# Designs tried in a protein design chat: VH-VL binders against Proteasome subunit beta type-11 (Psmb11). Part 25

Target 1, 253 residues: Proteasome subunit beta type-11 (Psmb11), of Mus musculus (Mouse) (q8bg41)
Amino acid sequence: TTTLAFRFRHGVIAAADTRSSCGSYVACPASRKVIPVHQRLLGTTSGTSADCATWYRVLRRELRLRELREGQLPSVAGTAKLLAAMMSCYRGLDLCVATALCGWDHSGPALFYVYSDGTCLQGDIFSVGSGSPYAYGVLDRGYHYDMTIQEAYTLARCAVAHATHRDAYSGGSVDLFHVRESGWEYVSRSDACVLYRELQKARSLEQELEAKACGIYPEPATPQGARECKELFVEQEEVTPEDCAIIMKTETM
Below, E stands for the ipSAE of ESMFold2; O stands for the ipSAE of OpenDDE; V2 stands for 0.75 times the mean of E and O plus 0.25 times the DockQ between their complexes.

## First folded at step 7 (VH-VL; framework fv_zagotenemab)

Design t05 (from s03 with heavy chain T28S S30T D31S, light chain S94Q S96D; at its last look DockQ between E and O 0.48; V2 from the best seeds 0.71)
Fold by ESMFold2, look of step 7:
Structure t05 (fold): chain C 253 residues (1-253), chain A 120 residues (1-120), chain B 112 residues (1-112)
Amino acid sequence: as target 1 above (253 residues)
Amino acid sequence: EVQLVQSGAEVKKPGESLKISCKGSGYSFTSYWIGWVRQMPGKGLEWMGIIYPGDSYTKYEKNFKGQVTISADKSISTAYLQWSSLKASDTAMYYCARLEYDEGWYFDLWGQGTLVTVSS
Amino acid sequence: EIVLTQSPGTLSLSPGERATLSCRSSQSLVWSEGDTYLHWYQQKPGQAPRLLIYEVSNRATGIPDRFSGSGSGTDFTLTISRLEPEDFAVYYCQQDTHYPYTFGGGTKVEIK
């Protein structure tokens, strides 16, 4: 599995491979690893599809209850804290679920990492899954906040395609989503093998042009560093026993 | 059996107070929103407001804000709709309904209705 | 506030005929992908509303399969494939996507 998300000037990009996990020798259909939460918010998946779908269903319900009471949806940060609090009630269930929440609220584009142990971190770049080390390698070399939309789409596609080439548990196609102020959109689904081949062809052409220039080989120009991810305080004590009981009581899947 | 049971029909004069009830049974009453609906004679349905009985948080539709009070007594699993001073225009059928959000988001459970007649 | 406009106001039909009721919303009723909270209720004289169809197309428990719902976004339809004598009633659409929640004006299905 390879999922990634990054925040840039024009919003938040989320991308993932489509290879499904299965516990059998038979083929499984392609899976969706970027899931809408609401019109301006997406989440990624990093566990079994059933577990992640359950968490997003419960999250959507809690968001609707909050909207009914408060007149507006929580911010992306507020939603991330809510999800982290919900997951913290189940820490003893031996769940390993990690997600990136990608959205746009009154503060602009926002990206949060949430892990089942209650961790909630804000950042500009996250990648999750067995293929994430390979995705990070590509992202670290190509990311800058002021990318154009086309540069961001290319970076995301490249990062996932490379990860699918290296990671045995990643593959299929690359799903690409873009969250703007107006909401998220599903940009494309592209075959990972085709993307990888196209990227290799482009590199070969660049090598040919560099060789013809002979005599001067500048060092790669890369933006210095990605912004450090910040750890957000998770207020575990805000979740009451009644809240945990309600969550457990309503989970019948 | 999961149900909402409303109090019986009322005949009142203008200026009198009234409190009608909606008792929930067979489910966790404090965990679900209750809405009140008015139906004027020969007319359609209109929402009046909603309440979360767990903490009595209440929202009113703008045309009913200040005209009626919605409340709940969670110790007896009962929601209330009350008027401090009835008007003849309050003559209507009143329903309570529960918002179901375990498996979806809809009002699945309705009380039988309470007819309120206000006439001099 | 979302206005639901039902048409026609009255539908005069005979038993055995197909009924098609329309509900149009002033705004999209999609809360998120896959979540559209438009419902249909039946009300017979002297009775409380009865839920027929929830979330566009899902038949409530105990509702005969001659009732079906369809539509998306802003335009929705309730279809009764073959009217039975018990189906002559008033039908309301209702939305829970955006507070305040609202009802349509109703469509009365009556014997011709």
Scores: ipSAE 0.691, ipTM 0.870, lowest interface PAE 1.3, mean pLDDT 83
Fold by OpenDDE, look of step 7:
Structure t05 (fold): chain C 253 residues (1-253), chain A 120 residues (1-120), chain B 112 residues (1-112)
Amino acid sequence: as target 1 above (253 residues)
Amino acid sequence: EVQLVQSGAEVKKPGESLKISCKGSGYSFTSYWIGWVRQMPGKGLEWMGIIYPGDSYTKYEKNFKGQVTISADKSISTAYLQWSSLKASDTAMYYCARLEYDEGWYFDLWGQGTLVTVSS
Amino acid sequence: EIVLTQSPGTLSLSPGERATLSCRSSQSLVWSEGDTYLHWYQQKPGQAPRLLIYEVSNRATGIPDRFSGSGSGTDFTLTISRLEPEDFAVYYCQQDTHYPYTFGGGTKVEIK
């Protein structure tokens, strides 16, 4: 999994890959890892898909309850703290959920990291999942608060695309969201491999232009062979239907 | 049977106090919100307020704040609506209703209503 | 405050006819993607309101299939495919997307 979010002058960008992996196999190539919580609130998800979905369901219930009691929704910060507090009550359970919660409230755009151990951090850049180290490498180089909207979109796409190229557990497409004052909007879904190739081409062109501008005619680098993205077709070991039989037995006591 | 049963019709004079009741049965009374809804003669439905009997948390709608008191006795599964001093304008049907949560909030169970008539 | 406008105020129809009731919201009732909190109640003469439809299109327990709800955003519709004699009542929409939660003014379905 690769998810990221960052705050900039025009709101919050959230992006994620769409590959859902279970161990060594791809369970779903088109899973949604950016989850709408409210019209003005998004959460990225990393961890067990079922666990993530459960927590967001619980969060939504609590938000609706607070709205009923208080007459308004909590702030993004309040929501993050609420989520963190709820998760902290389940400390010791092998729950591994990491989320970047982002939204827009009366104080403006906000971004929080929330972890299943009850950790809650406010920040400007967060990435979660197995691909997060790769995404941070790209984000740290390209991020600045005053980015244009297009620059922000490009940066997010680039970060996820690069992460999916390197992380075995990330892939599929790149979902891109933008949280604005009016609410979040879905921006695009793009194939991660296609994006990565396009980005590589663009970079090569930029380097060529820079080289030309510096009068350094690089000798035509012999095209080192496009190492084919060997789709590691992990051979679907035919999980023989026999192993599904075990889970049904325990309910009868 | 899951039901809300309200107290009977009331005829009062202006300035008198009144307390009407709503008794829940057939479900966990402390696990659901109870709302009060006013319906003036020939008019629509109006939210008055809600109470959570489990902890007695109470919230009033703006127009009813300070005008009525909502309370509950969880030991007998009963919610109350009371006036300290009735006005002629309080003449209406009053419904208690159970507020259900299924992502949305809606009233899935209603009492039969209590008619309150305030006349000089 | 969200204003729910129901139309028409009165609908005069005969048994067996199709009834279409409108509820329009002053603002979008979308709370989140796929989540819209509009509900419908039926109130027969001399009776308490009864939940008819919850969350735009879900029939409450015991509600006949001739009742259906639809809509999105700001425009919602309750449809009675074939009116039965017992369906002549007042119908109210209600929203809980925005606090304070509000009822519509009601539509009276009466016998022509």
Scores: ipSAE 0.886, ipTM 0.956, lowest interface PAE 0.6, mean pLDDT 90
ESMFold2 (binder alone), look of step 7: mean pLDDT 89; pTM 0.899

Design t06 (from s03 with light chain S94Q H98R; at its last look DockQ between E and O 0.35; V2 from the best seeds 0.66)
Fold by ESMFold2, look of step 7:
Structure t06 (fold): chain C 253 residues (1-253), chain A 120 residues (1-120), chain B 112 residues (1-112)
Amino acid sequence: as target 1 above (253 residues)
Amino acid sequence: EVQLVQSGAEVKKPGESLKISCKGSGYTFSDYWIGWVRQMPGKGLEWMGIIYPGDSYTKYEKNFKGQVTISADKSISTAYLQWSSLKASDTAMYYCARLEYDEGWYFDLWGQGTLVTVSS
Amino acid sequence: EIVLTQSPGTLSLSPGERATLSCRSSQSLVWSEGDTYLHWYQQKPGQAPRLLIYEVSNRATGIPDRFSGSGSGTDFTLTISRLEPEDFAVYYCQQSTRYPYTFGGGTKVEIK
């Protein structure tokens, strides 16, 4: 399993592989590794499909109850705190769930890591799963906050594709999501092997351009194409923070 | 087995007070929101407000805030709808309903209705 | 506040005929992907409403398969494939996506 998310100037990117935990893809919606929570919030997970579906179903119910009482949805931070608290109450069930909550609320784009032991961390980059060390390698080299949308999509695709190449438990396709102020969108599902071959071709082209330039700092001249996913047209109230934010910050690798 | 039972029909004059009841049985009453719905003669359904009997948190629809009082006594599994001074325009059928919110967020259980008639 | 507009107001049909009832919402009823909180209730004369269909297309327990729901976003349909004598009633759509929860004006299905 490889999941990642990062925050940048145009929102939050979430991406994951599609390989099932048993070495085959489970066709039910509970097997997706990037899960919509509501119109402006996504979650990633590296746990089992059943555990993930259960936690997000319970989370959605609690978010709806809070919206009913308070007139608005909690912030991303408030949602992360709620999820961490819920996981702490159920830790005796041996559930192993790690998630990145990716959203856009009244405070702007937000990204939190939540683990089933109750850990809750704010950050700009998270990768989770057996493939995450390989994904972090790519992210650490390529990430900067000021990326264009297309640069961010390419970085996410490359990071997951590299991880699927190196990690025996990651594979299949790469799912890519983008959270904007208007909400999340499902950008693409791309074959991981095809993406990896494209990465290899791009590296070969960079080496060729360096050889031709004879010591000039090479930059690829050709931009990658952008992909646009059909968006849902919805009317959604903005979420304002009602809960205390979790203030723990860590250096992201 | 699981049911909501409302108090009987009422005939009142303008200015009188009234409190009608909705008793739940066969389930844990305090775990579920209870809503009140008005149906004026020959008209459709209007949502009046909801209450969570566990802590008595109440939320009213705009047109009914200040016009009625919604309350509950969880020790006897009963929700109430109350008027301090009835008007002829309060003549209607009143239903209570339970919100199912584990999966569907619909009203799965309804009381039989209480007809309130207010005439001088 | 979300307004639900049902049409027609009255539908006069004979037993065995197909009934098609419409409900249109002033705003999208999608709360999250896969969660559209639009429900249908049946109310027979002198009786309380009862749930028929929840979340657009799911039949409640004990509801015959002649009842079906469909639609998305803002436009929804309740279909009764072959009317039975007990199906002549008023039908309401109701949303719980955004408080205040609201009902449509109703469609009366009456015997011709």
Scores: ipSAE 0.664, ipTM 0.854, lowest interface PAE 1.5, mean pLDDT 82
Fold by OpenDDE, look of step 7:
Structure t06 (fold): chain C 253 residues (1-253), chain A 120 residues (1-120), chain B 112 residues (1-112)
Amino acid sequence: as target 1 above (253 residues)
Amino acid sequence: EVQLVQSGAEVKKPGESLKISCKGSGYTFSDYWIGWVRQMPGKGLEWMGIIYPGDSYTKYEKNFKGQVTISADKSISTAYLQWSSLKASDTAMYYCARLEYDEGWYFDLWGQGTLVTVSS
Amino acid sequence: EIVLTQSPGTLSLSPGERATLSCRSSQSLVWSEGDTYLHWYQQKPGQAPRLLIYEVSNRATGIPDRFSGSGSGTDFTLTISRLEPEDFAVYYCQQSTRYPYTFGGGTKVEIK
């Protein structure tokens, strides 16, 4: 999994890959890892998919309950703290959930990291999942608060695409979201491999242009052999739809 | 059977106090919010307030704040609506309703209503 | 406060006819990606309201299939495909997307 979010002048960007992996197999090639909580709040998800979904369901219920009691929804910060507090009650259970909560409230755009141990951190840049180290490498290089919207989109796509290229547990497509004052917007879904190739081509062109501008004719780099990304065809064991039915039954007790 | 049963019709004079009741049965009363809804003669439905019997948390709609008191006794699965001093304008049908949660809130169970008539 | 406007105020129809009731919201009732908390209640003469439809299109338990709800954003519709004699009642829409939760003014369906 690779998810990221960062705060910039024009709101919060959230992006994620769509590959759901369980061990050495791909469980779902098109999972949604950016989850809408409400019209002004998104959450990224990393960890067990079932656990993540459950926590967001619980979170939604608690938000609706607070709205009923208090007459308004909590702030993004309040929501993050609420989630953290709820998760902290289950400390000791092998729950591994990491989420970045992205939202816009009366105080403006906000971003929080929440972990299943009850950790709650406010920040400007977060990446979660197995691909997060790779994403941080890209984000740290390109991030600045005053980015244009297009720069922010490009940076997010680049970070996830690069992460999916390196992380065995990330892949599929790149989902991109933008949290604005009016609410969150779905921006795009792009194939991660295609996106990565396009980014590589763009970089090569930039380098060529820079080299031309500097009068440095790079000697034609001998095409180092395209190591065929042997797509390890991990045999898609078709998780038969029957296994999804079991999770619904236990909620009635 | 899951139901809300309200107390009978009341005829009162202005200035009198009144307490009407709503008793739940067939479910865990303390786990569900109870709302009160007013319906004046020939008019629509007006939400008055809500109570959670489990902890007695109570919230009033703005127009009813200070005008009525909502309470509950979870030991007997009963919610109450009371007036300290009735007005002629309080003449209405009053319903209690259970608030259910399914991603959102809605009233899935209603009492039969209590008619309150306030006349000189 | 979200205001729900129901129209028409009165709908006069004969048994067997199709009834279409409108509920318009002053603001969008979308809470999150399609989650919309608009509900319909039926109130027969001399009876308490009864939940008819919840969350735009879900029929409550025991509600006949001739009742259907639809809509999105700010515009919602309750449809009765074929009116039965017992369907002559007042219908209320109600929203729970934003506090305070509010009712519409109601539409009376009466016999022509």
Scores: ipSAE 0.866, ipTM 0.945, lowest interface PAE 0.7, mean pLDDT 90
ESMFold2 (binder alone), look of step 7: mean pLDDT 92; pTM 0.940

Design t07 (from s03 with heavy chain T28S S30T D31S, light chain S94M; at its last look DockQ between E and O 0.61; V2 from the best seeds 0.71)
Fold by OpenDDE, look of step 7:
Structure t07 (fold): chain C 253 residues (1-253), chain A 120 residues (1-120), chain B 112 residues (1-112)
Amino acid sequence: as target 1 above (253 residues)
Amino acid sequence: EVQLVQSGAEVKKPGESLKISCKGSGYSFTSYWIGWVRQMPGKGLEWMGIIYPGDSYTKYEKNFKGQVTISADKSISTAYLQWSSLKASDTAMYYCARLEYDEGWYFDLWGQGTLVTVSS
Amino acid sequence: EIVLTQSPGTLSLSPGERATLSCRSSQSLVWSEGDTYLHWYQQKPGQAPRLLIYEVSNRATGIPDRFSGSGSGTDFTLTISRLEPEDFAVYYCMQSTHYPYTFGGGTKVEIK
C-alpha cells in the first residue's frame, strides 16, 4: 500500500494506489484506499481492509452522535483525536491501522496522522503503507507549501507512481483527491505504470533540454531497454486443499 | 412488542403545571434516544428536544429551550415532558418517538400521542 | 437551518391512481458519498406518524412495495404506485443530514 497526503496553500491533496494485497497475492487491483468520511473529510487507509472499513464505520457513528449531542461536527483535529482515542482502547487486539485524516474546517485545511496505537500527529506531509518510504523520498524533494494546484497534483501522482514502481505491495492505479473549502473532490484515477513511464519520459526530455542549454551535446545514450514492468506473476503455488482440515476437531468436549 | 405508550389526554388551564409520560417496552430503553415532537392543531411536526435515557443527556431545540423540561426515569423505561406554567399556545398533540441510528438518525417508533388542551 | 419544501400542499386523487410527492431541500442533503439522510413519514387522520422510507429509498418494516422513495441532492420524491383507501393521509419528509434536523410542511393526499 502507498497512501499520501500533504497540506498546501490550496487545501489538502490525498492520493493512494489501488492494489490490495494479501501476502504475496493480489486480492483486488482496484481497491479504494482513500475513504470519504464526510463531504469535507477524507481518510487514507493502510492495514487490513476489513479493519480500516470497521474503524471508519465506527468513526462515522461517533461523528453523527457528536453532531446530535453538540449540534455540530467536530473539527478535523477533534475528529483525529477522537479516532485516536477510540483506537487506543483496542491496543491489545494487535490492530495495525495507519491513516492520514485530512479535511477542511473553520480553521482551514488540516492533516493528521492517526495510528492504531493511539498516536495522533498533526503535520503537513504524511505517507502511510509499505510504499511510504519511497513516497517520502519524492515528496521531500518536491514539496513546498506554495505549490500550484497542478504542481501538487503532479507531485502526488509522481510520489505514488514511484512508490508503486518499487514497492511490491503497491500497484494498480493512482487515485487522486483534493480537499477544498467547499469539500473534497475526486480528481483522477490513472494507471500507475503508465504514469511512471510518462514521468520518466518527461524527466528525460527535461534533461535533454538542460543538456542542450548547457551546450553539452551528450552522445545519444543508447536507449537502455525499457525494463518491462515484469508483473511478477508470483505463480500461485496451488496450495493443496489438505491443510484446511485441522481446525474443526477440538470442540467436542 | 416494541412500543412507546404515552399518557392520556390532558385538559388544563393557563398557569397550571403538567407532566406527560412516554413508556418504552420491548427494547433496551437506555440504548436509544427519545425525542419529543409537537404538532399544533392542523399544523406540521416540530422537533422539541431529545434525551438519552442511559445518561439523561438532554438537548432542546431553540424554540423550546426554557419552555419545557425533558427528563427520563430509566428504572421504569419512561421519558417525560413537563411544563411549569402552561399557556393557551401549548395546546397541541405531543408525540414521543424513538430515534434510530442507521448511518443516520430517524424516528422509527412513535408513541400514540398525548393531546394537551389548555383553555381558560 | 435547512428548509424542506413539500409540494403540492394538497394532492386530490382517486383510489388506484399514482401519487407523486415532492420534497425539496434548501441545501444538499448529502452528508458523504452515498449517504443522504432524507426520510418520509405517513400520518393518518387521528394517528401518530409512521416511518415509511428512511435514507431516501429504504422502505421501513411492514411498508408495502407500492411506496417508493427516490431523489438526490436537494430533490426527493415519494411515489405511491397505486393508491389504496388507507393511503389517504398526510406525508412528511424529514432531513437529518444537517443539524438541526427538520420536517417538511407536509403533503395531504385526499380523496378526489
Scores: ipSAE 0.879, ipTM 0.951, lowest interface PAE 0.6, mean pLDDT 90
Fold by ESMFold2, look of step 7:
Structure t07 (fold): chain C 253 residues (1-253), chain A 120 residues (1-120), chain B 112 residues (1-112)
Amino acid sequence: as target 1 above (253 residues)
Amino acid sequence: EVQLVQSGAEVKKPGESLKISCKGSGYSFTSYWIGWVRQMPGKGLEWMGIIYPGDSYTKYEKNFKGQVTISADKSISTAYLQWSSLKASDTAMYYCARLEYDEGWYFDLWGQGTLVTVSS
Amino acid sequence: EIVLTQSPGTLSLSPGERATLSCRSSQSLVWSEGDTYLHWYQQKPGQAPRLLIYEVSNRATGIPDRFSGSGSGTDFTLTISRLEPEDFAVYYCMQSTHYPYTFGGGTKVEIK
């Protein structure tokens, strides 16, 4: 499983793979790991899918009760604290659930990590699941708060696609969501293998063009008696997870 | 078996006080919201306010805030709608209803209604 | 505050005919994906409202299958496939997506 979320200038991005494990069940269809909570709030899933679905159902009911009492839904921070409190009463069940809440309230874009032990953390980047180390590698290199929307989408797609390439428990498609001031939007579902190949092909072509443009200027030839030639490199040639953001930036004005 | 039973019809004069009741039975009264609805003769349904009998938290619709009092006595599983001074415009049918919020968020249980007639 | 507009105001039909009642909301009634809290009630003269359909399309317990609901977002329909004599009543839509909860103005289904 690979889930990620990050906060940036234009909102919050949430993305995940769709690989599912159903234990000993008749079928094991693709799953959704980014779950709408309400119109301005998404949550990611980790742990068992049944546990996460139950938590989001209970959370929605409590949020509607709060809305009825107070005339408005709690903030993203208030929702995160509520979820953490609810999860704390199940600590004795050895339940391990980690989630990222992604929303936009009157304080702007907001992102919180909530873990079943009652942990509730605010941050700009979270990734959860067996594929998260690979996703973090891409995110840490390519992330900045002032990304354009196109850069953010490319970064998220690249991070999940690379994680599905490396992690045996991640795969299928990449789901991408964007939380704006007006609410969340389901942006895309793309085949992870196709996406990974397209991103690798685009990076390889860009590196080829960069190498050609960089050109190594040899030293002038010396008279026969002694010759010395030097080679200078001014650009990196390795392909990294952050190259997706560079490619996207090249496509913008 | 599960029911809301309201008090009987009332005929009153302007300026008089009135308190009508809605008794819940066959379920956990303190676990569900109770709403009050007005239906004026020949007209549609209009929410007046809502109460959670478990802690007596009340919420009034704008046009009824300060005009009526909604309360509950959880020891006898009863909600109340109360006027300190009735007006002729208060002539209407009044219903209580229970909010089902475990599933669906609809009013599944209604009292039979209490007709209030206010005339000089 | 969400305004629910029902049409027609009165629907005059004969037993056995198909009735189609409309309810339109001033804003979307979707609270979250898959959760649209639009409900239909029936009220006969001298009686309290009775729940028919909840969450757009789900029949309440004991409601005949001739009653069906449909719609999404802001436009909703109650359909009675074959009117029975006991179906002539006033029908209200009601929303519980956003407080204050509101009723539509009603559609009277009458014999004629």
Scores: ipSAE 0.605, ipTM 0.812, lowest interface PAE 1.5, mean pLDDT 83
ESMFold2 (binder alone), look of step 7: mean pLDDT 92; pTM 0.942

